VH-VL binders against Vacuolar sorting protein 39 (VPS39). Designs and how they scored, part 23

Target 1, 267 residues: Vacuolar sorting protein 39 (VPS39), of Arabidopsis thaliana (Mouse-ear cress) (q8l5y0r16to282)
Amino acid sequence: PARIDAVESYGSKLFAGCYDGSLRIYSPPESSASDPSELHQETYVLEKTVAGFSKKPIVAMEVLASRELLLSLSESIAFHGLPNLETVAVITKAKGANAYSWDDRRGFLCFSRQKRVCVFKHDGGGGFVEVRDYGVPDTVKSISWCGENICLGIKKEYVILNTANGTLSEVFPSGRVAPPLVISLPSGELILGKENIGVFVDQNGKLLQTERICWSEAPTSIVIQNPYAIALLPRRVEVRLLRSPYPLIQTIVLQNIRRLVKSNNAV
Below, E stands for the ipSAE of ESMFold2; O stands for the ipSAE of OpenDDE; V2 stands for 0.75 times the mean of E and O plus 0.25 times the DockQ between their complexes.

## First folded at step 7 (VH-VL)

Design d8 (framework fv_zilovertamab)
Fold by ESMFold2-Fast, scan of step 7:
Structure d8 (fold): chain C 267 residues (1-267), chain A 123 residues (1-123), chain B 107 residues (1-107)
Amino acid sequence: as target 1 above (267 residues)
Amino acid sequence: QVQLQESGPGLVKPSQTLSLTCTVSGYSFTDYWIHWVRQAPGQGLEWMGSIDPSDSYTSYNQKFKDRLTISKDTSKNQVVLTMTNMDPVDTATYYCARGLYYDTSGYYPFDYWGHGTLVTVSS
Amino acid sequence: DIVMTQTPLSLPVTPGEPASISCRASQSISSYLAWYQQKPGQAPRLLIYDASNRATGIPPRFSGSGYGTDFTLTINNIESEDAAYYFCQQYDSYPYTFGEGTKVEIK
């Protein structure tokens, strides 16, 4: 069996990005046509394997439904047209990128590689053009668009990068033990991780006067599936409602799961 | 068959860096987490941190702040503990231990331990 | 951090008697609790995991029980070779934490 590093939904299908660089496409069982009295376990069925989709492991994928594109992070960042998966663009400057964020409204991509943050714009005709390249003081561990700005989790702090002038403003120090996490909300607000708590800030990094999310332990990744926040903790996943007081809804016990991947359930 | 063995200096001067190696044999190195646990003379056990050798994912006890790093070398079946700015209170027997993986999710007690190596921090 | 409290800290027993050691967690850890035995000059040895499962090779006189915050290790018909320190450990959440240890002494 192939190691799967990234999963994304496309319509009724499931896309799986594999460690060997292949993309696997799964179709749902014939469940919508099945009689309710018919009892059997239904599973997704492998429809197609796209061998050679990338030369390196596919570590992240995102379906950009409004643009009919699949974004993938592997050796670099690539865009493939949907539904046929023809190559539309490869961002060669993203070779070795470790994190990215997509702003669907503006069509803006940002990514980090080593100590640089690069911004590209979708030009509407299928191509991507470089907007800016910013120097940062250390390797970026987490990155997210926050309105017109970019929030960065660097090894010792959270900063807001102003894209107009390239200035960095400190938000607060990140936790010492837990890696920094920057999570974007549909509202444009951010959740920033600090040990076992999630702190809400606005797009300028200003602390909001709201209650914090308290996970049982420091999460290594968080995925927003509105109205839920799903956090990967050591040995388990916690599902919480995204409304004060952020109650625990469910705990799922897992082993050796490194990060969560959300379906493109956009709205 | 399963064996874990610590190695490294028995004496470290204050402010120096400690480096200990855990060498494992008798099982698939990448299938089990490796943990570091220490025990000061006459005291209890203290968990320091862990690594998954399949991808180098690490977890650390906050007590050690930024002093502790755990890394691996898959080609040698080794896990390395590095701790900076050693202090006499860090004098302890250091153990590496294997996290028990079984067919039930979310459970990692320590099923095999190395023999331990005493590290004395003194000038 | 979850604090693990063991009682008693010292337990003198006569061979053939039962011995019980208690471990209390400062918050619920479900069943994610292990017990270890450590003899002088030796590394710890896993006795019990998941609160009540005996590790491979552990004699049936050792048993564990409990759930949530209160746990017990029981040694039925204690033998002279059981003189050792015993530690409980939670692995529900990081950082993993141990009890202070109980010294079992054979009279």
Scores: ipSAE 0.000, ipTM 0.369, lowest interface PAE 20.1, mean pLDDT 82

Design e1 (from za2 with heavy chain Y100S Y102T; framework fv_zilovertamab; at its last look DockQ between E and O 0.02; V2 from the best seeds 0.00; counts 0 for: pae E 6.8 > 2, placed apart)
Fold by ESMFold2-Fast, scan of step 7:
Structure e1 (fold): chain C 267 residues (1-267), chain A 126 residues (1-126), chain B 107 residues (1-107)
Amino acid sequence: as target 1 above (267 residues)
Amino acid sequence: QVQLQESGPGLVKPSQTLSLTCTVSGYSFTDYWIHWVRQAPGQGLEWMGSIDPSDSYTSYNQKFKDRLTISKDTSKNQVVLTMTNMDPVDTATYYCARDSTTFYDWGSGLYYFDYWGHGTLVTVSS
Amino acid sequence: DIVMTQTPLSLPVTPGEPASISCRASQSISSYLAWYQQKPGQAPRLLIYDASNRATGIPPRFSGSGYGTDFTLTINNIESEDAAYYFCQQYDSYPYTFGEGTKVEIK
């Protein structure tokens, strides 16, 4: 079968972004009610393959439900209209971008490309306009909006990029084993990864004096699906309650999974 | 103005390696993907593979994957096709062709070819 | 792989006549179809893209239509210079595939 690199939900359906550049759409099982007879695995059925969606692997996708748009990161960052997937906009300056963050309230996109962080604004008419372009000292591994500023995971440290003046302020070192991870919470606060620990900071990168989330191993990806924090570890997924003391709720042993992505729609 | 020109040997012996070069001019080399397409005498067109010259990312027709390599030389505005273990059935005219779209115009999807080189005939015989 | 079937493979026409070439895909390709013209000893030249859009510099006598699996290239009021092979190409999915080609001959 196709290797899936990104998954996102849209209504009752699942969108899968594949290494071959195809977008695959899966529908829920035909029967609408659960069977009282016996338990059987519910299987999503492949409804449609958009084989020529991208020339390159689709590495990330996000459904922007309030705007009826699909955001995808592949060769560049593109926006497609839902449900028909017509191309609405392509951010040409995002060619070769490796990470992005979307601020739905303000309609702001930021992305990193090489040693640059670029900000674009949705103009309301389907198009995007460049707001600013910032230099950064190294390749950005993780990025997220934090209020009006941007938090970056760069090499060995976390920094806050002030969007008004382009200055960088250091938060703390990201650790030595695990890649940096910047995860936004609905509150606008952040979870920053440090080895096997998730550290809570406010929108200004100020450390909150709260308990940490402790994963059994260093995660490579973390997704927040309130009330849960879901982490991808080397051979498993850990689901923890996003409430102190952050207890382990479920462990899922994995085969053939490469990336975990946040879904804004329940499936 | 836009030109693509193939060059390479017209004769290759069985089991040898073929190397063909596509030299482009009249546009920004790194902005458009380049494809290789071949046509056996009296037969139809067959897509072989493509390259993004901005980062060397390649896509290959699975039929050729084990013996086909496409590379680039940005300093010369050239794309190079290398195919190992040539066989008489590989006798064909080889074309390079430019992808019709940049990511500027249509995003990263699959598209058609707007300009073609004039082709170079490669005969494989002893 | 998607198989593209062209009919007819040979089409003799008299100048001033219309010519129509059909292309059928083994599965739906939406409108992701192009037509190319190839004269003997020359490279293919793009005529039509997205099934119905005429490429830059192509005379209005050339037109394309179709969606899904069935496509047609039409040459109205054919001229002597239109003697050539014509190929359809799908770009719905990898690998790109072409039709067998149709040879248009002027009588």
Scores: ipSAE 0.325, ipTM 0.700, lowest interface PAE 4.0, mean pLDDT 86
Fold by ESMFold2, look of step 8:
Structure e1 (fold): chain C 267 residues (1-267), chain A 126 residues (1-126), chain B 107 residues (1-107)
Amino acid sequence: as target 1 above (267 residues)
Amino acid sequence: QVQLQESGPGLVKPSQTLSLTCTVSGYSFTDYWIHWVRQAPGQGLEWMGSIDPSDSYTSYNQKFKDRLTISKDTSKNQVVLTMTNMDPVDTATYYCARDSTTFYDWGSGLYYFDYWGHGTLVTVSS
Amino acid sequence: DIVMTQTPLSLPVTPGEPASISCRASQSISSYLAWYQQKPGQAPRLLIYDASNRATGIPPRFSGSGYGTDFTLTINNIESEDAAYYFCQQYDSYPYTFGEGTKVEIK
């Protein structure tokens, strides 16, 4: 088995995307036949390995439950039907993409590749159509939908890409040391990383409040699992309540872990 | 008119390094993975490894891990196989083959080979 | 590694009659199996992918079937130009592996 770079949950099952391109599926043990006292320390067991799921490492996955799809980021961006994992679409233009954002309400996908940002729409029949393709001035390091527009972290700045006309509006610098990190909230607002500080802004990049979420160190990734924000730091994972004053709920100390890929599943 | 053509020496002495080139045409070089497969005389086929020409990502059969390198030259539409420490058991016809992407996979990320080169025989002897 | 076992290794055939070749995998590969034809001095040619789908330009007399571990290539109305080497390939998992091949010869 290879190291795990991505994790998602689907129903009672767990999906693990591996560095070797395999996908491992874990399920809970069938416990209906055992007595309750023997089940207090149940563990998930490996149900299936899809050894050739991808030719390259699976670096991100996202379950799109409303559409019964699994999104995977590896060699490209692919969509797989659930529960059987049949491939229903591969976004060929996304080969080499380094970041993506999915808007489930509208069925829109945006991704970045080099100095391009591309937008595709799910057409409801299991296919995707290209909507827009934009040039940007530098490599995109972080990307997220903000309403119908797209917030980009490029170089050491945050900008808003207007999807209607392709113009960029500057928001503010991301800091000198940590690369930009933009995260969507369920409300449609954003958290923008500035070193170890998360700044809350509206869809236009305007400050929502003066209070900020503060991590012990600059996070490399953040996952929102309302009401929690889960941040990957160099040697730990911090879980904070997503409400001012953003108290620390849990710290998970990691050892010998260099890749924790964005996931909506904290387990 | 997809074409793949192998080229390189037909004779290599034991312990020397083999270098074979696969030149492709009729399609966009960076759009498809290229694989190397060999066939010893009178025997079956053996997959050696592959490369994604878009970024030089490689996968190797573990059997060859210590002596096989696959690389590319985008300016010439070429993939290069380099294998060190050749032995008479490595005598084979070497093929390059294109990985297919012609339709949706059924949950598989691995592909079959839709176009092959003509092959080049490499004999390892003194 | 997944071992692919073909039977028979040699298959003499009569034109106009059917012929079949078996390929067995050492573990389930679902439907991730391809069949190739290779004539002397030529590169392999893809016949069947995903166990049962004919590649573009392949005559209907070629068909494939099977799932899991047992697969069959059938040539229903064999013609003299079908004399060739046939082999299967799995693409369920790395490394890709091939059957030993079946030599089909006209009697």
Scores: ipSAE 0.058, ipTM 0.614, lowest interface PAE 6.8, mean pLDDT 83
Fold by OpenDDE, look of step 8:
Structure e1 (fold): chain C 267 residues (1-267), chain A 126 residues (1-126), chain B 107 residues (1-107)
Amino acid sequence: as target 1 above (267 residues)
Amino acid sequence: QVQLQESGPGLVKPSQTLSLTCTVSGYSFTDYWIHWVRQAPGQGLEWMGSIDPSDSYTSYNQKFKDRLTISKDTSKNQVVLTMTNMDPVDTATYYCARDSTTFYDWGSGLYYFDYWGHGTLVTVSS
Amino acid sequence: DIVMTQTPLSLPVTPGEPASISCRASQSISSYLAWYQQKPGQAPRLLIYDASNRATGIPPRFSGSGYGTDFTLTINNIESEDAAYYFCQQYDSYPYTFGEGTKVEIK
């Protein structure tokens, strides 16, 4: 079987992007309970395999529920209609993109390629229009919308890109242990990773809290499921309350976990 | 097979403008950044600048910013280096090289040179 | 600019013996280091990327190590065909910079 490199949730279904360019769709058993108050362990079943979904490995996916689109990152950034999965748009300029962020509220896509940040806007008719193109001084490792601005992990530091004038403002160094990690919060704030610490900042890069969220180890990814922050560590998952002092709620020892995906009421 | 080839004048007079061409083949021209690197006789390599052939976006070493221009001709699969006000100190072998970055490097940002041209010697002399 | 310092600049080696070349960065560059081989009249060839990964087609006798500021290229069981210049390159930040190069000569 092909290696799974990307995972996304669509309704009750799970999408798995594979190294061979195929998309696998998994569904829960028909008898699965939908009560969100109960904990369930369900075995998903492969429903469908879409071969040739992409020519290159699928690196990332994101469901844009408000627009009934699936965003896929592979050779480029593509958009597919849901649920039929027909390709509706391909961002040619995103060829070779190494990071992206979608603003669902405004319908904006930003992505990085080398030392560039591009912004596209959904036109509402299945197309996308280029809005901005910014040069930045160094390699973009991470990217996220932060209000109207864009938070960038540029090599070894976090900066805020002002989309109105293209200026960069430094926030703080990202550390040396792990690549930059930018996590968007529903409140509009961001968590910026530094080693095993998460720092809270606003859309302008201002530090919001003196207290930081601390993990046992540097997380590779963080998923926000209010009121919890769920971090993927090398050999386990930590669940912490997203309220000061951000106490540890649960540790889940898991083997060979590579991806965390947020669903409506699950991770 | 990926190939890069530099071409241009081997001799330039002081204060004149150098123009070099890098012709690429063996892959899609617009898929990879092209860099220019030079090496003075008996000295180390020096990165000059780069271009994204897909949209002509450029990045320059500040040392050359005022007199270096990198452009592309998609119809010919060529990248062109133009450097003004040449001086004997600019005597060097000039290389073009392909950036190694691919989509698979998502989040990593690896920017080394996986393929190089053979280089072309440019001598600046009166 | 990040300065890359290579040592030694000249390295005579007997066939069958190992050769080690050092590259030191003026500041930490994490693992963003590449090694190249250049023979006279030829284009540079990528040997190692990301400090320790061998490029495609590179023999196992070539290896790279290091992180931060100190890096090493090792050529085990050196062969006559390995006579060349070797140089390191950082791609941590603009401008990209190279070491001075090391001339490996076969005794």
Scores: ipSAE 0.018, ipTM 0.537, lowest interface PAE 6.5, mean pLDDT 89
ESMFold2 (binder alone), look of step 8: mean pLDDT 89; pTM 0.908

Design e2 (from za2 with heavy chain F103T; framework fv_zilovertamab)
Fold by ESMFold2-Fast, scan of step 7:
Structure e2 (fold): chain C 267 residues (1-267), chain A 126 residues (1-126), chain B 107 residues (1-107)
Amino acid sequence: as target 1 above (267 residues)
Amino acid sequence: QVQLQESGPGLVKPSQTLSLTCTVSGYSFTDYWIHWVRQAPGQGLEWMGSIDPSDSYTSYNQKFKDRLTISKDTSKNQVVLTMTNMDPVDTATYYCARDYTYTYDWGSGLYYFDYWGHGTLVTVSS
Amino acid sequence: DIVMTQTPLSLPVTPGEPASISCRASQSISSYLAWYQQKPGQAPRLLIYDASNRATGIPPRFSGSGYGTDFTLTINNIESEDAAYYFCQQYDSYPYTFGEGTKVEIK
């Protein structure tokens, strides 16, 4: 059995990035279920293995559908053309990067490496050009675009990095139990994790409302699948509506599971 | 110019530990993985393992995993192969070779060997 | 492990004639195949990578072809300096594996 560290959808297929560096492509069940209640019992079939996709574990992947590219984070950040997976670019400066964020509208990539945050731009011709390089005071644990700015979760606080002048503005302290989580919404607003709550802020880090998403426990990962927020908790997954009062829609209890695959929205 | 040079003992007794050093020059040490490949007299090439000099990440051929360790010394631009419990069957010429950390080729993160060291013959005999 | 099988193991050739060496993989390796030349007492030297691309400094008489499981190294108009062992290598997956080698001898 392969250890999967990253998963991403591409059309009807699933891409799985593995600890051994392989990329595995799965096709949907031979026949689609007529009843959605049967879909959870269907098994995807392994269609293809790219055994030597990376020399190191693949820790994150994201399909950039509008650009026909697959972004992967492993040794560095690499871009592969879809559907054939030819290598189109490797961001060598991202060697050892631990987190990234993609802005699809502008074609901007940002990533963190040690105490640096770097910004690259997709030039439309398949290439990437470095835009800026910023120093930050601590290792970045979570990162996301927020409009033209970048929100960073560092050891015990959230900060907004102003990309025009490189200044950092503190938003609020992160929790002590769970690692910081920065989740972007299509609106440019953010959800920031603090213990068991999700707090809404605008692109400048200003609190938007008093209503919060209240998870049963501190999440380690959150994925937005509009209109839902899906959170990974220690022994379960919670699905909530992204609409006040953010009601719990579903709980999936995890038994004898050592790990779950990483989200394409968070490294 | 790019150079890779192996060094170490030419003779090892059965059950002893082998230590070989690969010293590199002429390029950025951390931009290329270093591999060890051996060749028994009159036989083919056999891949043993590799290391990323930038962070010491290693990959080993399962055949050798229980007795092979590859390490690095960045201050000297050196990669060291250590293999325990040497046996006469381990008599071979040992090569180090480099592969580029990044690739621009079709879907592959694995690379071919563009430069090799001269090789060092290790004889295992009592 | 992927097994690489080379044929022939020994190939006597006359200067000026063409020579072909075959390499077969036990499973598909796409185009992730390299060819190396090794002269007695020397380290291997890269000739061809990605099945068909010549390495820098390699004469145009050397060419590679193939995809999937069957690959060929062709040397057109062989010269005396081409007497050597030739090895194929797959880099589709770990562990890297090599063919047994083909000895090209000039008659």
Scores: ipSAE 0.270, ipTM 0.677, lowest interface PAE 4.3, mean pLDDT 86

Design e3 (from za2 with heavy chain S108T L110V; framework fv_zilovertamab)
Fold by ESMFold2-Fast, scan of step 7:
Structure e3 (fold): chain C 267 residues (1-267), chain A 126 residues (1-126), chain B 107 residues (1-107)
Amino acid sequence: as target 1 above (267 residues)
Amino acid sequence: QVQLQESGPGLVKPSQTLSLTCTVSGYSFTDYWIHWVRQAPGQGLEWMGSIDPSDSYTSYNQKFKDRLTISKDTSKNQVVLTMTNMDPVDTATYYCARDYTYFYDWGTGVYYFDYWGHGTLVTVSS
Amino acid sequence: DIVMTQTPLSLPVTPGEPASISCRASQSISSYLAWYQQKPGQAPRLLIYDASNRATGIPPRFSGSGYGTDFTLTINNIESEDAAYYFCQQYDSYPYTFGEGTKVEIK
């Protein structure tokens, strides 16, 4: 079985980004479900393997439905046209990028590479244009758009990068045991990880409320699937309601799972 | 105290490769980005590209496509502009300029050109 | 690309008069605008940054104003040594772009 590092839905199909750099496309199960087999619930069929999609593991993918593009992060950031997967653009400056964020409303991409944060804009057709780049004090571990600003998790600190003037403002330390996590909410607000808690802040990194999400252990990744917050903890996933008091809804015990990915097109 | 100085050939033939060097002194070479800006006779200023001397990260004006390369030599405090397929329309005074002061203490970047070299005129003719 | 438009392109002034040069951006650049002075045979010299901040060593007769798309460089009590070209530059986004330049002539 191939090791899958990224999953994204496109219409009724599933795209799987693999450690070997291939992209695998799965078609939905047959509409007629008369087989009582033990694998009845897992009937997605491998439709196509795109060998050589990348020379590096595909670590993240996102379908940009409004633009009919697939964004992938592997050796660099690449955009492929949907549904045919023709190469539209490769952001060569993103070679070695380790994190990115897409602002669908404005068509802005930001990514981190070494000690840089770079901003590109989609021009509507197939083109991407470099807007600005910024120096940062260390490698970025997590990044997200927050309105017109960019929130960064660097080492064990959170920082707001003001894109207008290039200033960096400290928010607070991310804690000792967990890597920093910056999670964007549909409202434009952020959840910032601090050990086993999630803290709510606004676009400028200011505290929005005293209530916080408390996970059972420090998460390594968090995905928002409104109304749920889903966190990957050591050997388990916790699903919490994204409403005070953020109750635990479900715990799923896991083996061999490294990363959570969200789906843009459910069902 | 802070000084930038361009050097290179004053004459280049069409289709040849141009190589210009910017030598800096009076400050820490790796702390500031270096940009190249040119000015054709009787015309305005045109930004060409930039380099961060600390890691060789470059940005280019798309107008110059694949023919422009900017590199650095930290041991000599030098930034080098290389441009292939020179054409008479590339005749201009070429400047290097300094920007982006980054402080590792959550400070601010400076993005305007606070110091310029004196410029070097490059004429492209047969 | 952001287009920077300067007005006027030529400005004859008498010593002691104020001189004003306008710069208009094709889209908002907030305050990310610099002004440079260039005398014949010389490199450009930074005068104003962030629309209104005077660079080190620049005489107080030079001032800048504006925000968004409309910017002005003002030289009060103009002196003979101020005869030069003046350029505005946006640094809001790549590629960095300059105005066409304004030639200030002393008559």
Scores: ipSAE 0.005, ipTM 0.520, lowest interface PAE 11.9, mean pLDDT 83

Design e4 (from za2 with heavy chain F103T, light chain S93Y; framework fv_zilovertamab)
Fold by ESMFold2-Fast, scan of step 7:
Structure e4 (fold): chain C 267 residues (1-267), chain A 126 residues (1-126), chain B 107 residues (1-107)
Amino acid sequence: as target 1 above (267 residues)
Amino acid sequence: QVQLQESGPGLVKPSQTLSLTCTVSGYSFTDYWIHWVRQAPGQGLEWMGSIDPSDSYTSYNQKFKDRLTISKDTSKNQVVLTMTNMDPVDTATYYCARDYTYTYDWGSGLYYFDYWGHGTLVTVSS
Amino acid sequence: DIVMTQTPLSLPVTPGEPASISCRASQSISSYLAWYQQKPGQAPRLLIYDASNRATGIPPRFSGSGYGTDFTLTINNIESEDAAYYFCQQYDYYPYTFGEGTKVEIK
């Protein structure tokens, strides 16, 4: 099997972005026999491999269902039409982008590249047009839309970038152990990482509540799969419910097994 | 006009390290990947590896990965091939070639080589 | 790795005759195939890309066709300057691979 770094659904299909730069498309199994007396296990079947989809690992991808587009982050940010994967746009200015955020309601893309944050808008004609380009004091490690503004994790602090005037206002320090994490919620509110806790803030960086999500260790990444928050921790993944008191639902232990094979005494 | 020019030693002794430079001009250095392709005398073409000069990301043919390093110097518009432990079978003409960084074609990000350097012959002999 | 097989390896032709070179991939590469011309002492020169598109500056007597696994380079009304080696190359997947080459000789 290939190493999969990103998975998204499109209709009944699954799209897998791989470390080798390939895109793999999986279809649901044939359901011609719906007899309840049969023992069957539903298995997705590899329909197609686009072996050379990108020259570099596909590190992120997102299906933009309302627009029939696949967004991918690899060499740069690219948009492919669905279902045929024809190239619609390549954001050349996103060459070397390390993070992005998509605002589906407004059709706005923002991404970070070195010490810049760039905003593009989906143009109803099928393309993307640049809206704004902002300078920031250092490399952005995490980024998300927060209403009309953009929340950034820079070095060891969280800041709100005001898109109207380009000013930065500090929210709070991100802590020492883990890099900053900015996670958007369906409501438009944010979860900000600080050591082993997740802090809830509104679109202006103001605290929403006293209650926190408490992880066993500082997470390196968090994915929202409503109603769950899934955090990658050292040696484990924790799945928590996104409702107070944010209980732990599942723990998946990750073990790196090093296999050393030696021949025993041979005749 | 677009030009790619290889340079380096014409003769290398067995077990020595080879260093070849590809200097480019006539286009934006960071907009095109640079590949190294070699051709033994009277033989076909063999792809060795490539580099994205905008961030130094490299891809290598598995055959060479333990000996081959490709690096870049943006200030000089140069890509450098370094190959260790040279052997007489490594005698070949070495070419650099470019492909467009931003190419996506119906889900494929790989591209053909539109311009090649003139090539530089490297003989590996004692 | 995708293996590219060219036939014939040697092709003697008389000026004015058409010449055809075949290239077969070990698996489907869609249309991600290029053809290169290499004259003695020179670097390869791009002739055809995406199986059938003629590169800038290439004379119309050169044409390419094919899809999937079987591809053909055709030189219509061959000229003496066309004596050279011809290579096909796939760019569907890493590593990039080339055919072994066809030597076109003018009689």
Scores: ipSAE 0.056, ipTM 0.605, lowest interface PAE 6.4, mean pLDDT 84

